# VHH binders against q8kes1, part 25

Target 1, 126 residues: q8kes1
Amino acid sequence: MNLKVKGARDVFEYMKGRIPDETKEHLFVLFLSTKNQILRHETITIGTLTASLIHPREIFKAAIRESAHSIILVHNHPSGDVQPSNADKQVTSILKKAGDLLQIELLDHVIVGNNDWFSFRDHALL
Below, E stands for the ipSAE of ESMFold2; O stands for the ipSAE of OpenDDE; V2 stands for 0.75 times the mean of E and O plus 0.25 times the DockQ between their complexes.

## First folded at step 18 (VHH; framework vhh_8emy_2)

Design ab3 (at its last look DockQ between E and O 0.95; V2 from the best seeds 0.88)
Fold by ESMFold2, look of step 18:
Order: C-alpha cells, then sequence, then structure tokens
Structure ab3 (fold): chain B 126 residues (1-126), chain A 119 residues (1-119)
C-alpha cells in the first residue's frame, strides 16, 4: 500500500491492476513522501490527454493536502506504444514549472503500456 | 550488487566507427530498460540512447540519431552501442545505465569507457 519507488520500473509495477479501464487513456498523479513512498494516487483525466485540461492548482492543492514531498505523473497509452506525445510533453512541462515554484517536485512522468513503460527522467526529458 | 562494466572505447579519427559493450550483473538484466549516457569534460551528463527490455523499442538523442544504434543480448546480459560516423563532439566518457534512481537523483551506471574523436 505504501510502496517505495526507487525508479520508473517500480512505478510501472505499481500501476499493474490499478488502471480501471485500460482501453481508455488515464492520467494519474502519485503523491510521494520524503522517502519516495507512494502515499496515494489520484486520477486527473480520463480520455485523450490535452494540456489545456490540466489544472495545476487542483493537482497541487491535493498534493499539499496529502503532505506530499514530490509527485510522479503516470498515464497509459491504450495502443501499447509508450513513446511520449507532444501533449504528454506539454503537460509535463506545465506541471514541472508549477512544482518547481511550489517546491513540490515533479520527480518523473512514466507512460505505461501493457508490457512496457517510458520514463521522462530516464530519457532526460525532466 | 549491481555491476555495469563498459568497454570498447578508444581514440579514433572523425568518420570512424566504434562498438561499445556493457557487461551487466547483479540484477535481472531482461527486466529493465538500458541506457547509454555520456559526459564530456566540464559538462553534465547527456542522455544518448535507450532500449526497452525486449529490444523491440529504441530511442536516440537527436544529436546521434541515424549514426548510433543501440542493441542488447539478454542471454549474455550485454548492452551494445554501435557508433558510426563519429564526430569530435561525440568525444566523452560513455556510461551504460540501468535507470535513474529517484533517491540519489542520478543514473545507476558503470565507471565508463572513454571515446575520443580527434581531428
Amino acid sequence: as target 1 above (126 residues)
Amino acid sequence: QVQLQESGGGLVQPGSSLRLSCAASGFTFSDYHMHWVRQAPGKGPEWVSSINPSGGSTYYATSVKGRFSISRDNPSKTLYLQMNSLRPEDSAVYYCAKEWEYDSYTYSRGQGTQVTVSS
């Protein structure tokens, strides 16, 4: 329940069985403790990811309520192709900037497919 | 414990090719993405290339795309980087890496192999 994540593979493993409908794109946020333990996760959007639908105020309001030290974004690609889209990159940029200002770091963004994942941090996109 | 050991670097002329190897042990190699990261003197680390666990998906920095090719052999726990059409700006220490570690804010990597491309 309070799993420590050491890297993106642990995030991928955490999401197994936690995506309500894998045929739909979901964006989640994981709220992390100072020890990189997942406090909980929250669904942000369901359906095609659009940067204009992301509301940093609501995400970081939740992060503050959870006493999160940092956050990780996760979303699934129903296609199974885990390459980041331009929308994925735009959402990441927005939340990174907000997190830097609030000192609640966006630690990673992990895209998950059926048998694979892509980490923004591993690929130096964060 | 995790061990990553890079080899195959050297001093070459522009336009040459080199093939880097990385021997991995101490973890389940086939369970992880593997990465090449390089660091030139006085600069921070630069991500170069990645490959997924099966070898079916590969990723490249724009500066090396079309010239470098990443591959892996899971039975031998070995990661490779074929570097063609080498340029002086490719000169760096090349590291193989397992993943970015959230606790330490750095790649889990070996000690590196030096590649020097000199006009």
Scores: ipSAE 0.805, ipTM 0.895, lowest interface PAE 0.6, mean pLDDT 91
Fold by OpenDDE, look of step 18:
Structure ab3 (fold): chain B 126 residues (1-126), chain A 119 residues (1-119)
Amino acid sequence: as target 1 above (126 residues)
Amino acid sequence: QVQLQESGGGLVQPGSSLRLSCAASGFTFSDYHMHWVRQAPGKGPEWVSSINPSGGSTYYATSVKGRFSISRDNPSKTLYLQMNSLRPEDSAVYYCAKEWEYDSYTYSRGQGTQVTVSS
């Protein structure tokens, strides 16, 4: 029985307790069914989020393997500040374009911090 | 059922101020980010402002930054938008919105309140 995510808050709740080391920045991808059920999540990288560390081919290879309808990008900010950096926006833009080409939508990008989150969708960045 | 009811809109002159209110019910208000979005005639919806659950963080579109102020009162489940130095281009229907919903691909929002800025 897979959990359904209705919005960014559900993503935030799902991520609680699932970050191995909150003192380090982790990038995750949630793979979703057509009903927005989480099929699984995968750790993509640990450390500072940069465009050079993100490989769309690997993310979407995994998405295809999981038969994902869409994906949600999630990463934590150890500082607790959930405001997106320019790097966050660049990564989002790259994955959005790749997803559109492959017809596997980047549904959202959620930043999680100290008892707070930031959704790119909520703030018209995606 | 989620219910959002906007109020406080009206016809005002450029440079004037308005304060919008939104009464929320049907969900745990204090657990969600809340948003204001607006839609002008012939245009698509435009994000205006957001506030996190605690009210400690606020976000604004570039077009309204420095003029608009978002706030919330969790005990009364009310969202506010103080609009100062209003401009004609601020004219739109203003909507109070909960989070962007993945199923419907839109904000859960109320019926809106009309704001018209004209000399």
Scores: ipSAE 0.900, ipTM 0.945, lowest interface PAE 0.5, mean pLDDT 95
ESMFold2 (binder alone), look of step 18: mean pLDDT 86; pTM 0.879

Design ab4 (at its last look DockQ between E and O 0.95; V2 from the best seeds 0.89)
Fold by ESMFold2, look of step 19:
Structure ab4 (fold): chain B 126 residues (1-126), chain A 119 residues (1-119)
Amino acid sequence: as target 1 above (126 residues)
Amino acid sequence: QVQLQESGGGLVQPGSSLRLSCAASGFTFSDYHMHWVRQAPGKGPEWVSSINPSGSRTYYATSVKGRFSISRDNPSKTLYLQMNSLRPEDSAVYYCAKEWEYDSYTYSRGQGTQVTVSS
């Protein structure tokens, strides 16, 4: 699907119906074109998010293979509470630094839950 | 098109209170988080506060937490910022914002309202 995302709400809407098991935490990456169209998404991890489970090399290898201009991280909190955890912030920081070096920008990190979302970019955390 | 119009700014003394308002139109107000962002001369934009669509969750920058209170009234499509115990460092143009726009790398925002805190 070549859906254009203008902001975090569009990311939230895209993820509806695309999380296989909402009772489990999933981390996804969205690969974006130069026009901020979603090329595809990919599941990175399933289960409690920790910084030690995130491997920038593999994420950016996939981004390069997809010819992505930029990426967006998305994950769900099964509780429905979308406030970012310390682990969420650590993962975001690591991937932002890697993306800046590779010139494949991390545009946002969007946490989704109980009919709500939290955007790192909207809250100046990114 | 999205239209956001801020009001309620002014020149006040330190320790004063002000209440900012933002009238929204051209989008489904109740579907979006809303934000206050401020900008002082010679500085980049600074995020101040956010509120989720239902109004059940609010967020504040550490510099304003405990002094500022964000609220919204979805039927009237209006966003508010109650600013108490104002300090000279709060002086800035305050903008009402819908969201960060990925294409433009900036907030979708109004024209702003000037807040000046001076003794």
Scores: ipSAE 0.822, ipTM 0.903, lowest interface PAE 0.6, mean pLDDT 92
Fold by OpenDDE, look of step 18:
Structure ab4 (fold): chain B 126 residues (1-126), chain A 119 residues (1-119)
Amino acid sequence: as target 1 above (126 residues)
Amino acid sequence: QVQLQESGGGLVQPGSSLRLSCAASGFTFSDYHMHWVRQAPGKGPEWVSSINPSGSRTYYATSVKGRFSISRDNPSKTLYLQMNSLRPEDSAVYYCAKEWEYDSYTYSRGQGTQVTVSS
């Protein structure tokens, strides 16, 4: 049975032990069903998160392939500081717009760090 | 069942202070970020402040930075909001919230406490 995520904490818990190298920044996408069950997750990029490295085309191609109702963006900060950068906000904005056009909602963006997380939804950034 | 109960609201003059409290039960309080949100008449909900599980990190909306202070006591499962230098525009129902819920598209919150700032 696929795990259901109810909020950002569940995303945080899901990501525990799933980051291959915590010394590097990883960007993940969780593909969700209509019931917010995780259908699959995919690593999008490894390294510093920049807008140029994010390809909405590829993310939503995967989302469509998985028949995802919505997606959650997740990335870790090796520093442990979960404060979102301007790049994080830009990426979020781009994916939100793309998702809205495709009717595959960007449900949340969760940053994971040293035993903490930051949810864009929780903080009214999404 | 998750329960959140706010208290401490009231009618005060501009420039005054209030301290809100939130009693939490029905979940592991110390495992969650906690939030304050407010809603004024005719407006949608507005995020006010957040605090991480340990209390080591706090977040504030631009409109309340420097005036409001969020804190928590995990042993007693209580969330606080110290509001200083209150302004009329701070008038709203203040809600204690556990998290933004993906199913309901809203914060899991209590019944709220009314804060009215008026001369």
Scores: ipSAE 0.906, ipTM 0.948, lowest interface PAE 0.5, mean pLDDT 95
ESMFold2, look of step 18: ipSAE 0.810; ipTM 0.900
ESMFold2 (binder alone), look of step 18: mean pLDDT 86; pTM 0.880
ESMFold2 (binder alone), look of step 19: mean pLDDT 86; pTM 0.879
OpenDDE, look of step 19: ipSAE 0.902; ipTM 0.946

Design ab5 (at its last fold request DockQ between E and O 0.97; V2 from the best seeds 0.89)
Fold by OpenDDE, fold request of step 20:
Structure ab5 (fold): chain B 126 residues (1-126), chain A 119 residues (1-119)
Amino acid sequence: as target 1 above (126 residues)
Amino acid sequence: QVQLQESGGGLVQPGSSLRLSCAASGFTFSDYHMHWVRQAPGKGPEWVSSINPSGSRTYYATSVKGRFSISRDNPSKTLYLQMNSLRPEDSAVYYCAKEWEYDSHTYSRGQGTQVTVSS
Protein backbone atom coordinates (compact mmCIF):
# COMPACT_ATOMS: atom_id res chain seq x y z
CA MET B 1 0.00 0.00 0.00
CA ASN B 2 1.38 3.34 -1.07
CA LEU B 3 1.47 6.04 1.57
CA LYS B 4 -0.71 9.09 1.01
CA VAL B 5 0.71 12.49 1.90
CA LYS B 6 -1.71 15.25 2.85
CA GLY B 7 0.75 18.01 3.60
CA ALA B 8 4.33 18.85 4.46
CA ARG B 9 4.20 17.19 7.86
CA ASP B 10 3.46 13.86 6.22
CA VAL B 11 6.47 14.37 3.97
CA PHE B 12 8.61 15.13 7.00
CA GLU B 13 7.39 11.96 8.70
CA TYR B 14 8.01 9.92 5.58
CA MET B 15 11.60 11.07 5.40
CA LYS B 16 12.40 9.96 8.94
CA GLY B 17 14.95 7.18 8.75
CA ARG B 18 15.25 7.46 4.98
CA ILE B 19 18.24 9.78 4.80
CA PRO B 20 21.35 7.60 4.48
CA ASP B 21 23.77 10.14 5.94
CA GLU B 22 22.27 13.09 7.76
CA THR B 23 25.65 14.79 7.90
CA LYS B 24 25.37 15.37 4.18
CA GLU B 25 22.77 17.22 2.21
CA HIS B 26 20.56 14.90 0.16
CA LEU B 27 18.10 15.94 -2.50
CA PHE B 28 15.14 13.60 -2.97
CA VAL B 29 12.20 13.57 -5.29
CA LEU B 30 8.91 11.98 -4.33
CA PHE B 31 6.79 10.81 -7.22
CA LEU B 32 3.07 11.02 -6.53
CA SER B 33 -0.05 9.53 -8.02
CA THR B 34 -3.22 11.45 -8.76
CA LYS B 35 -4.28 10.59 -5.22
CA ASN B 36 -1.08 12.00 -3.71
CA GLN B 37 0.23 8.55 -2.92
CA ILE B 38 3.97 8.11 -2.96
CA LEU B 39 4.77 5.88 -5.88
CA ARG B 40 8.50 6.06 -5.33
CA HIS B 41 11.25 8.30 -4.08
CA GLU B 42 14.66 8.79 -5.62
CA THR B 43 17.89 10.32 -4.44
CA ILE B 44 18.94 12.92 -6.96
CA THR B 45 22.17 14.18 -5.47
CA ILE B 46 24.29 14.10 -2.36
CA GLY B 47 26.15 17.24 -1.36
CA THR B 48 25.62 20.96 -1.30
CA LEU B 49 22.78 21.96 -3.54
CA THR B 50 23.48 24.38 -6.31
CA ALA B 51 21.36 25.25 -9.29
CA SER B 52 24.03 23.84 -11.58
CA LEU B 53 23.83 20.43 -9.93
CA ILE B 54 20.12 20.07 -10.47
CA HIS B 55 19.09 18.87 -13.89
CA PRO B 56 15.39 19.24 -14.59
CA ARG B 57 15.69 16.74 -17.41
CA GLU B 58 16.82 14.05 -15.02
CA ILE B 59 14.15 14.76 -12.45
CA PHE B 60 11.32 14.78 -14.93
CA LYS B 61 12.74 11.88 -16.88
CA ALA B 62 12.33 9.92 -13.69
CA ALA B 63 8.90 11.45 -13.10
CA ILE B 64 7.72 10.35 -16.53
CA ARG B 65 9.21 6.91 -16.04
CA GLU B 66 7.23 6.55 -12.84
CA SER B 67 4.07 7.96 -14.45
CA ALA B 68 3.99 10.56 -11.71
CA HIS B 69 1.11 13.00 -11.59
CA SER B 70 3.14 15.36 -9.44
CA ILE B 71 6.43 15.53 -7.56
CA ILE B 72 7.70 16.83 -4.25
CA LEU B 73 11.27 17.93 -3.70
CA VAL B 74 12.83 17.13 -0.36
CA HIS B 75 16.27 17.87 0.97
CA ASN B 76 17.85 17.94 4.38
CA HIS B 77 20.02 20.60 5.95
CA PRO B 78 22.75 18.95 8.01
CA SER B 79 23.05 22.14 10.06
CA GLY B 80 19.49 21.62 11.28
CA ASP B 81 18.48 25.08 10.08
CA VAL B 82 15.55 24.65 7.72
CA GLN B 83 15.68 28.16 6.25
CA PRO B 84 15.74 27.99 2.48
CA SER B 85 18.83 29.33 0.75
CA ASN B 86 18.84 31.34 -2.44
CA ALA B 87 20.00 28.22 -4.21
CA ASP B 88 16.99 26.34 -2.86
CA LYS B 89 14.69 29.03 -4.17
CA GLN B 90 16.38 29.05 -7.56
CA VAL B 91 16.13 25.30 -7.95
CA THR B 92 12.50 25.42 -6.93
CA SER B 93 11.74 28.12 -9.46
CA ILE B 94 13.42 26.24 -12.28
CA LEU B 95 11.67 22.98 -11.51
CA LYS B 96 8.35 24.75 -11.07
CA LYS B 97 8.61 26.16 -14.56
CA ALA B 98 9.68 22.84 -16.02
CA GLY B 99 6.86 21.06 -14.23
CA ASP B 100 4.32 23.52 -15.54
CA LEU B 101 5.48 22.94 -19.10
CA LEU B 102 5.36 19.18 -18.72
CA GLN B 103 2.12 19.29 -16.72
CA ILE B 104 3.77 17.44 -13.87
CA GLU B 105 3.16 19.71 -10.93
CA LEU B 106 5.86 20.53 -8.44
CA LEU B 107 3.51 20.12 -5.53
CA ASP B 108 5.90 21.21 -2.79
CA HIS B 109 9.49 21.57 -1.71
CA VAL B 110 10.18 20.46 1.84
CA ILE B 111 13.38 21.11 3.77
CA VAL B 112 14.00 18.85 6.73
CA GLY B 113 16.25 19.61 9.68
CA ASN B 114 16.53 19.05 13.42
CA ASN B 115 13.05 17.80 14.23
CA ASP B 116 11.63 20.55 12.04
CA TRP B 117 10.77 21.25 8.44
CA PHE B 118 10.06 24.04 6.01
CA SER B 119 7.44 23.83 3.28
CA PHE B 120 7.62 26.17 0.34
CA ARG B 121 3.84 25.86 -0.05
CA ASP B 122 3.12 26.62 3.58
CA HIS B 123 5.17 29.80 3.37
CA ALA B 124 3.87 30.97 0.01
CA LEU B 125 7.16 30.46 -1.82
CA LEU B 126 5.53 28.06 -4.23
CA GLN A 1 -12.33 16.90 12.42
CA VAL A 2 -10.10 19.92 12.26
CA GLN A 3 -11.61 23.02 13.82
CA LEU A 4 -10.08 26.47 13.86
CA GLN A 5 -11.86 29.44 15.40
CA GLU A 6 -10.44 32.92 15.01
CA SER A 7 -11.30 35.88 17.22
CA GLY A 8 -10.06 39.34 18.15
CA GLY A 9 -10.79 41.24 14.99
CA GLY A 10 -12.51 44.60 14.84
CA LEU A 11 -12.56 48.16 13.56
CA VAL A 12 -9.58 50.26 14.64
CA GLN A 13 -7.77 53.41 13.61
CA PRO A 14 -4.41 53.47 11.88
CA GLY A 15 -1.53 53.02 14.31
CA SER A 16 -3.65 50.93 16.67
CA SER A 17 -3.03 47.38 17.83
CA LEU A 18 -5.04 44.18 17.78
CA ARG A 19 -4.38 40.71 19.09
CA LEU A 20 -5.95 37.83 17.23
CA SER A 21 -6.49 34.41 18.72
CA CYS A 22 -7.19 31.04 17.19
CA ALA A 23 -8.61 28.10 19.11
CA ALA A 24 -7.64 24.80 17.54
CA SER A 25 -9.12 21.34 17.98
CA GLY A 26 -9.53 18.05 16.18
CA PHE A 27 -5.83 17.45 15.57
CA THR A 28 -2.53 17.30 17.44
CA PHE A 29 -1.88 21.02 17.55
CA SER A 30 1.69 20.75 18.79
CA ASP A 31 2.71 18.59 15.82
CA TYR A 32 2.00 21.19 13.17
CA HIS A 33 3.25 24.48 11.95
CA MET A 34 0.53 27.08 12.26
CA HIS A 35 -0.12 29.99 9.96
CA TRP A 36 -1.99 33.23 9.56
CA VAL A 37 -3.28 34.18 6.16
CA ARG A 38 -5.46 37.10 5.18
CA GLN A 39 -7.75 38.02 2.33
CA ALA A 40 -8.97 41.46 1.43
CA PRO A 41 -11.97 42.09 -0.81
CA GLY A 42 -11.06 41.69 -4.45
CA LYS A 43 -7.66 40.20 -3.62
CA GLY A 44 -6.36 36.67 -3.33
CA PRO A 45 -5.24 35.05 -0.11
CA GLU A 46 -2.01 36.44 1.31
CA TRP A 47 0.31 34.57 3.63
CA VAL A 48 1.05 36.63 6.73
CA SER A 49 3.01 34.60 9.25
CA SER A 50 3.99 31.11 10.34
CA ILE A 51 5.35 29.43 13.44
CA ASN A 52 6.95 26.02 13.83
CA PRO A 53 5.59 23.40 16.24
CA SER A 54 7.81 24.33 19.18
CA GLY A 55 7.53 28.07 18.61
CA SER A 56 11.28 28.43 18.26
CA ARG A 57 11.03 29.72 14.70
CA THR A 58 8.72 32.34 13.26
CA TYR A 59 8.23 33.63 9.74
CA TYR A 60 6.70 36.83 8.43
CA ALA A 61 5.68 38.38 5.17
CA THR A 62 7.75 41.41 4.27
CA SER A 63 4.67 43.62 4.55
CA VAL A 64 4.20 42.84 8.25
CA LYS A 65 7.75 42.34 9.50
CA GLY A 66 8.50 44.42 12.55
CA ARG A 67 4.81 45.06 13.20
CA PHE A 68 3.24 41.64 13.65
CA SER A 69 4.25 38.88 16.05
CA ILE A 70 3.07 35.29 15.91
CA SER A 71 3.05 33.03 18.95
CA ARG A 72 1.46 29.84 20.18
CA ASP A 73 0.48 28.08 23.36
CA ASN A 74 0.51 24.36 22.75
CA PRO A 75 -1.07 23.30 26.06
CA SER A 76 -4.17 25.40 25.34
CA LYS A 77 -3.97 24.77 21.58
CA THR A 78 -4.10 28.46 20.83
CA LEU A 79 -2.42 30.51 18.12
CA TYR A 80 -1.94 34.27 18.42
CA LEU A 81 -1.14 37.19 16.17
CA GLN A 82 -0.14 40.46 17.78
CA MET A 83 -0.73 43.22 15.26
CA ASN A 84 0.89 46.58 15.99
CA SER A 85 1.08 49.80 14.01
CA LEU A 86 -1.86 48.76 11.90
CA ARG A 87 -2.35 50.29 8.49
CA PRO A 88 -5.38 50.56 6.21
CA GLU A 89 -3.78 48.04 3.87
CA ASP A 90 -3.87 45.49 6.70
CA SER A 91 -7.66 45.41 6.43
CA ALA A 92 -8.78 41.89 5.61
CA VAL A 93 -10.32 38.74 6.93
CA TYR A 94 -7.64 36.96 8.91
CA TYR A 95 -7.59 33.17 8.93
CA CYS A 96 -5.86 30.72 11.16
CA ALA A 97 -4.46 27.84 9.11
CA LYS A 98 -3.06 24.41 9.92
CA GLU A 99 -1.20 23.62 6.70
CA TRP A 100 -1.41 23.87 2.95
CA GLU A 101 -3.30 20.76 1.90
CA TYR A 102 -2.13 18.83 -1.12
CA ASP A 103 -5.61 17.60 -2.07
CA SER A 104 -7.42 20.93 -1.96
CA HIS A 105 -4.45 23.14 -2.86
CA THR A 106 -5.35 25.54 -0.08
CA TYR A 107 -4.90 26.05 3.63
CA SER A 108 -6.96 24.20 6.14
CA ARG A 109 -8.38 27.26 7.86
CA GLY A 110 -11.16 28.62 10.04
CA GLN A 111 -13.99 30.97 9.20
CA GLY A 112 -11.80 34.01 9.82
CA THR A 113 -12.06 37.24 11.78
CA GLN A 114 -12.55 40.66 10.17
CA VAL A 115 -9.91 43.32 10.72
CA THR A 116 -10.70 46.81 9.47
CA VAL A 117 -8.23 49.66 9.79
CA SER A 118 -9.77 53.02 8.97
CA SER A 119 -9.55 56.60 10.14
Scores: ipSAE 0.916, ipTM 0.951, lowest interface PAE 0.5, mean pLDDT 95
Fold by ESMFold2, look of step 19:
Structure ab5 (fold): chain B 126 residues (1-126), chain A 119 residues (1-119)
Amino acid sequence: as target 1 above (126 residues)
Amino acid sequence: QVQLQESGGGLVQPGSSLRLSCAASGFTFSDYHMHWVRQAPGKGPEWVSSINPSGSRTYYATSVKGRFSISRDNPSKTLYLQMNSLRPEDSAVYYCAKEWEYDSHTYSRGQGTQVTVSS
C-alpha cells in the first residue's frame, strides 16, 4: 500500500531521508495514483536547476508507463532557503503546460530545505 | 476535524487598520504553514499571505506587501493578519487556511470574516 499525500506537508515528510546528498540540488518527480498515493519517485536532475535541462517528454513518458494520474515536483535547496527561484518557476510552468496537454496534472511543486518546505499550490503559484 | 474560525473584520474607511484573528483546532497547528486567502464577490479566491510553522518566514502577495503583516502564536493556536493602509480594493471575505488539499483541489479554510473598505 503506497503512501497517500493529502497536502504539501505529507510530501515534505515523504522526502525525509530520500535525498541522497543534501549538499546538492536534486529535482524529483513523484508519480501519483488516482487516490494521490505515491507510486514511485524518480530523480530528474542533480545540480543547479535550469529549465534548459528539463525534458518533459521523458518525465511524461515515465508518468504514462507508471499509469500516473498526476505528478508532483520536489526539489531541495541545499542552502535551506525554500523560496522559489526564477528557474524553479520556469520549470514549473513548462511541466504544468505539458501536463495540461496530456491530462496528467502537475498537482504541486514542493521545495524542501532546512526542516521547512514551500508549496507552489499553497502560494497560488500553481 | 479541522476547525478554523476567523474574526476581526468590519466596515472601515480607506487608510484604516484592522487586525484579523483565526482560532485553529482539530490539527497540530504548529506543524503547518498557515495562509490568508481573500475573495471579493464575483471573483475567484486570491492568496494574500503565508507563514511557516515556526513563524520565521513570511510571504506576501505584491498587492499587500508593506501594508499587511502575518503572524502566529503557536501556544494559543492563533493566526493573525495586521492590515494597515486599507484600500477599497482590499474589500473581501478573508479566510484563514491550513493548506491546499490535493484531493479536493481547494484550501482547507474557515467560513471567513468580511472586510469592507469604503467611504
Scores: ipSAE 0.828, ipTM 0.907, lowest interface PAE 0.6, mean pLDDT 92
ESMFold2, look of step 18: ipSAE 0.818; ipTM 0.905
ESMFold2 (binder alone), look of step 18: mean pLDDT 86; pTM 0.872
OpenDDE, look of step 18: ipSAE 0.911; ipTM 0.949
ESMFold2 (binder alone), look of step 19: mean pLDDT 86; pTM 0.872
OpenDDE, look of step 19: ipSAE 0.909; ipTM 0.949
ESMFold2, fold request of step 20: ipSAE 0.758, 0.812, 0.818; ipTM 0.893, 0.895, 0.898
ESMFold2 (binder alone), fold request of step 20: mean pLDDT 86, 85, 86; pTM 0.871, 0.866, 0.871
OpenDDE, fold request of step 20: ipSAE 0.915, 0.916; ipTM 0.950, 0.951

Design ab6 (at its last look DockQ between E and O 0.96; V2 from the best seeds 0.88)
Fold by OpenDDE, look of step 18:
Formats: structure tokens, sequence, C-alpha cells
Structure ab6 (fold): chain B 126 residues (1-126), chain A 119 residues (1-119)
């Protein structure tokens, strides 16, 4: 059975043990069903998150392939500080717009690190 | 069942202070970020402040930063919002909220407590 995520804490819990190298920043996308069940996750990039490294077409190509109803963006901060950078916000904004156009909602963006997390939804950034 | 009960609201003059409390039950309080949100008449909900599970990190909306202080007591499962230097524009129903719920598309929140700042 696919795991259902009800909020950012569930995303955080899901990501535990799933980051291959926590010393590096990993960007993941969770593909969700209409019932907010994780269909699968995919590693998008490893390294510093920048807008130039994020290709909405690739993310949503995968989302369409998976028949995802919505997606959640997740990335870790090796520093342990979960506060979003300007780059994080820019990427979120771009993907939000793309998702809205394609009618595949960017449901949340969750930053994980140092036994804590930051949800863009929780903090009214999405 | 998640239950959140706000208290401490009231009618106060500009420049005054209020301390809101939220009693939480029905979930593991210490496992979640907690939030305050407010809604003024004719406006949509506005995020006010958040605190991480451990109380080591707090977040504030620009409009309240420097005036409001969020805190929590995990043993008693209580969330607090100290509001100083209150302004008329702070008038709203204040809600204690658990994390944003993906199913409902909103915060799980209590019934709220009315805060009115007026001369």
Amino acid sequence: as target 1 above (126 residues)
Amino acid sequence: QVQLQESGGGLVQPGSSLRLSCAASGFTFSDYHMHWVRQAPGKGPEWVSSINPYGSRTYYATSVKGRFSISRDNPSKTLYLQMNSLRPEDSAVYYCAKEWEYDSGTYSRGQGTQVTVSS
C-alpha cells in the first residue's frame, strides 16, 4: 500500500532514511494520487538548488507519466538549517506556476534538515 | 480527535498587550509545528507565526515581527502568542493551528479567539 501524507510532518517522516548522502543537497519530487498517497518519489538533482538546475518540463513529464494528481517538492539542507533561501522560493514559484498551468498542483515544498522541517504551505509561502 | 482551544482574546486599546493561549489535545503535540493564524472581517486567513516542535525555531509574518512572540510548552500541550504593541490592524479572530492539512487544504485549527484593538 502506498503511504498517505496528511501534512508536512508525514513528508518529513517519509524522507527519513531516504536521502542517500545528507552531506549533499538533494531535490526530490513526490508524486501523489488523488488521495494524497505517495505513488513514488524521484531524485531530480544532487547539489546546490538553483533555478537553472530545475526544469519544470522534466518534473511534470515525470508527474504525467506517473499519473500524479499533485506533487510535493522536497530537498534537504546539509547545514541543518531548514529556512528557505531565495533560490528555494524562486524554484517554488516557478513550479507552482507550471503546476497550475498543467493542473498538477504543487501541493507543498518541504525542506528537511537537522531533525526538523519547513513547509512552504505551513508558512504561507505557497 | 484533534482539538485546539484558543483563549485570551479581548478588547484592548492600541499599544496594549495580550497573551493568547491554546490548549491542544488529541495528537502528539510535541511532534508538530504549531501555528497562529488570524482572520479579519472581509479578509482571508493570514499566517501570523509558527514554532517548530522543539521551540528552537520561530517564524513571524512581517506585519507582526518584533511585536509578537510565539512559544510553546510541550508537557502541558499549550501554545502561546504574546502580542505587544497592538494595532487596530491586528484586530481579528486568532486561531491556533496544527500543520496545513493536504486533504482539506487548510489549517487544522480551533474555534478561535477574538482580538479587537480599538481606541
Scores: ipSAE 0.909, ipTM 0.949, lowest interface PAE 0.5, mean pLDDT 95
Fold by ESMFold2, look of step 18:
Structure ab6 (fold): chain B 126 residues (1-126), chain A 119 residues (1-119)
Amino acid sequence: as target 1 above (126 residues)
Amino acid sequence: QVQLQESGGGLVQPGSSLRLSCAASGFTFSDYHMHWVRQAPGKGPEWVSSINPYGSRTYYATSVKGRFSISRDNPSKTLYLQMNSLRPEDSAVYYCAKEWEYDSGTYSRGQGTQVTVSS
């Protein structure tokens, strides 16, 4: 019933048509079951991503409420260039540490752009 | 099913070059990023390089940047790694990979090809 993600390409495909305003930067979280099925996604921020706007307690409160086994971060770069910024790396590090402590793993962070994506996991940034 | 076959490894002296190849089948090759990952005995996997589906963007680990070059040929479903100025620390089994598999917690990869750099 729920869409399963096997890897970052499936995440990229899931996000097609699900970004409300592609001219703005959005950060999403996907909540995953034990079988890596997407339970739902939630918008965390809209606008320029900074680490100071990320509140792990709210993300993981939602993950616990959803009974999520793991999470995936997704954000779009309106430019279409999917190379991660320093802010992207900083946000990922913060949420990785929180997820490790709570045993709700951050499986990946996928940046999406025009017909391309960048997976932190594929590039060993996680 | 996904099949990845690496070739081109061998025993070489420091400073030598090797070109690795990876033949892919069982998936739409041009739809995926492709990666090279290596693993030395007693160490965990180390990501080496990646290339996007269209071949327009390449990525390298700091340890190999400027010495290694990744490329792909989508019509022949083949991934390449040109390795120049090889060093003993480059010795490893080299795997080509389609992507990190969330279910297994590892790369979807082939059987690998051994590269040994020694005097």
Scores: ipSAE 0.805, ipTM 0.901, lowest interface PAE 0.7, mean pLDDT 92
ESMFold2 (binder alone), look of step 18: mean pLDDT 84; pTM 0.853

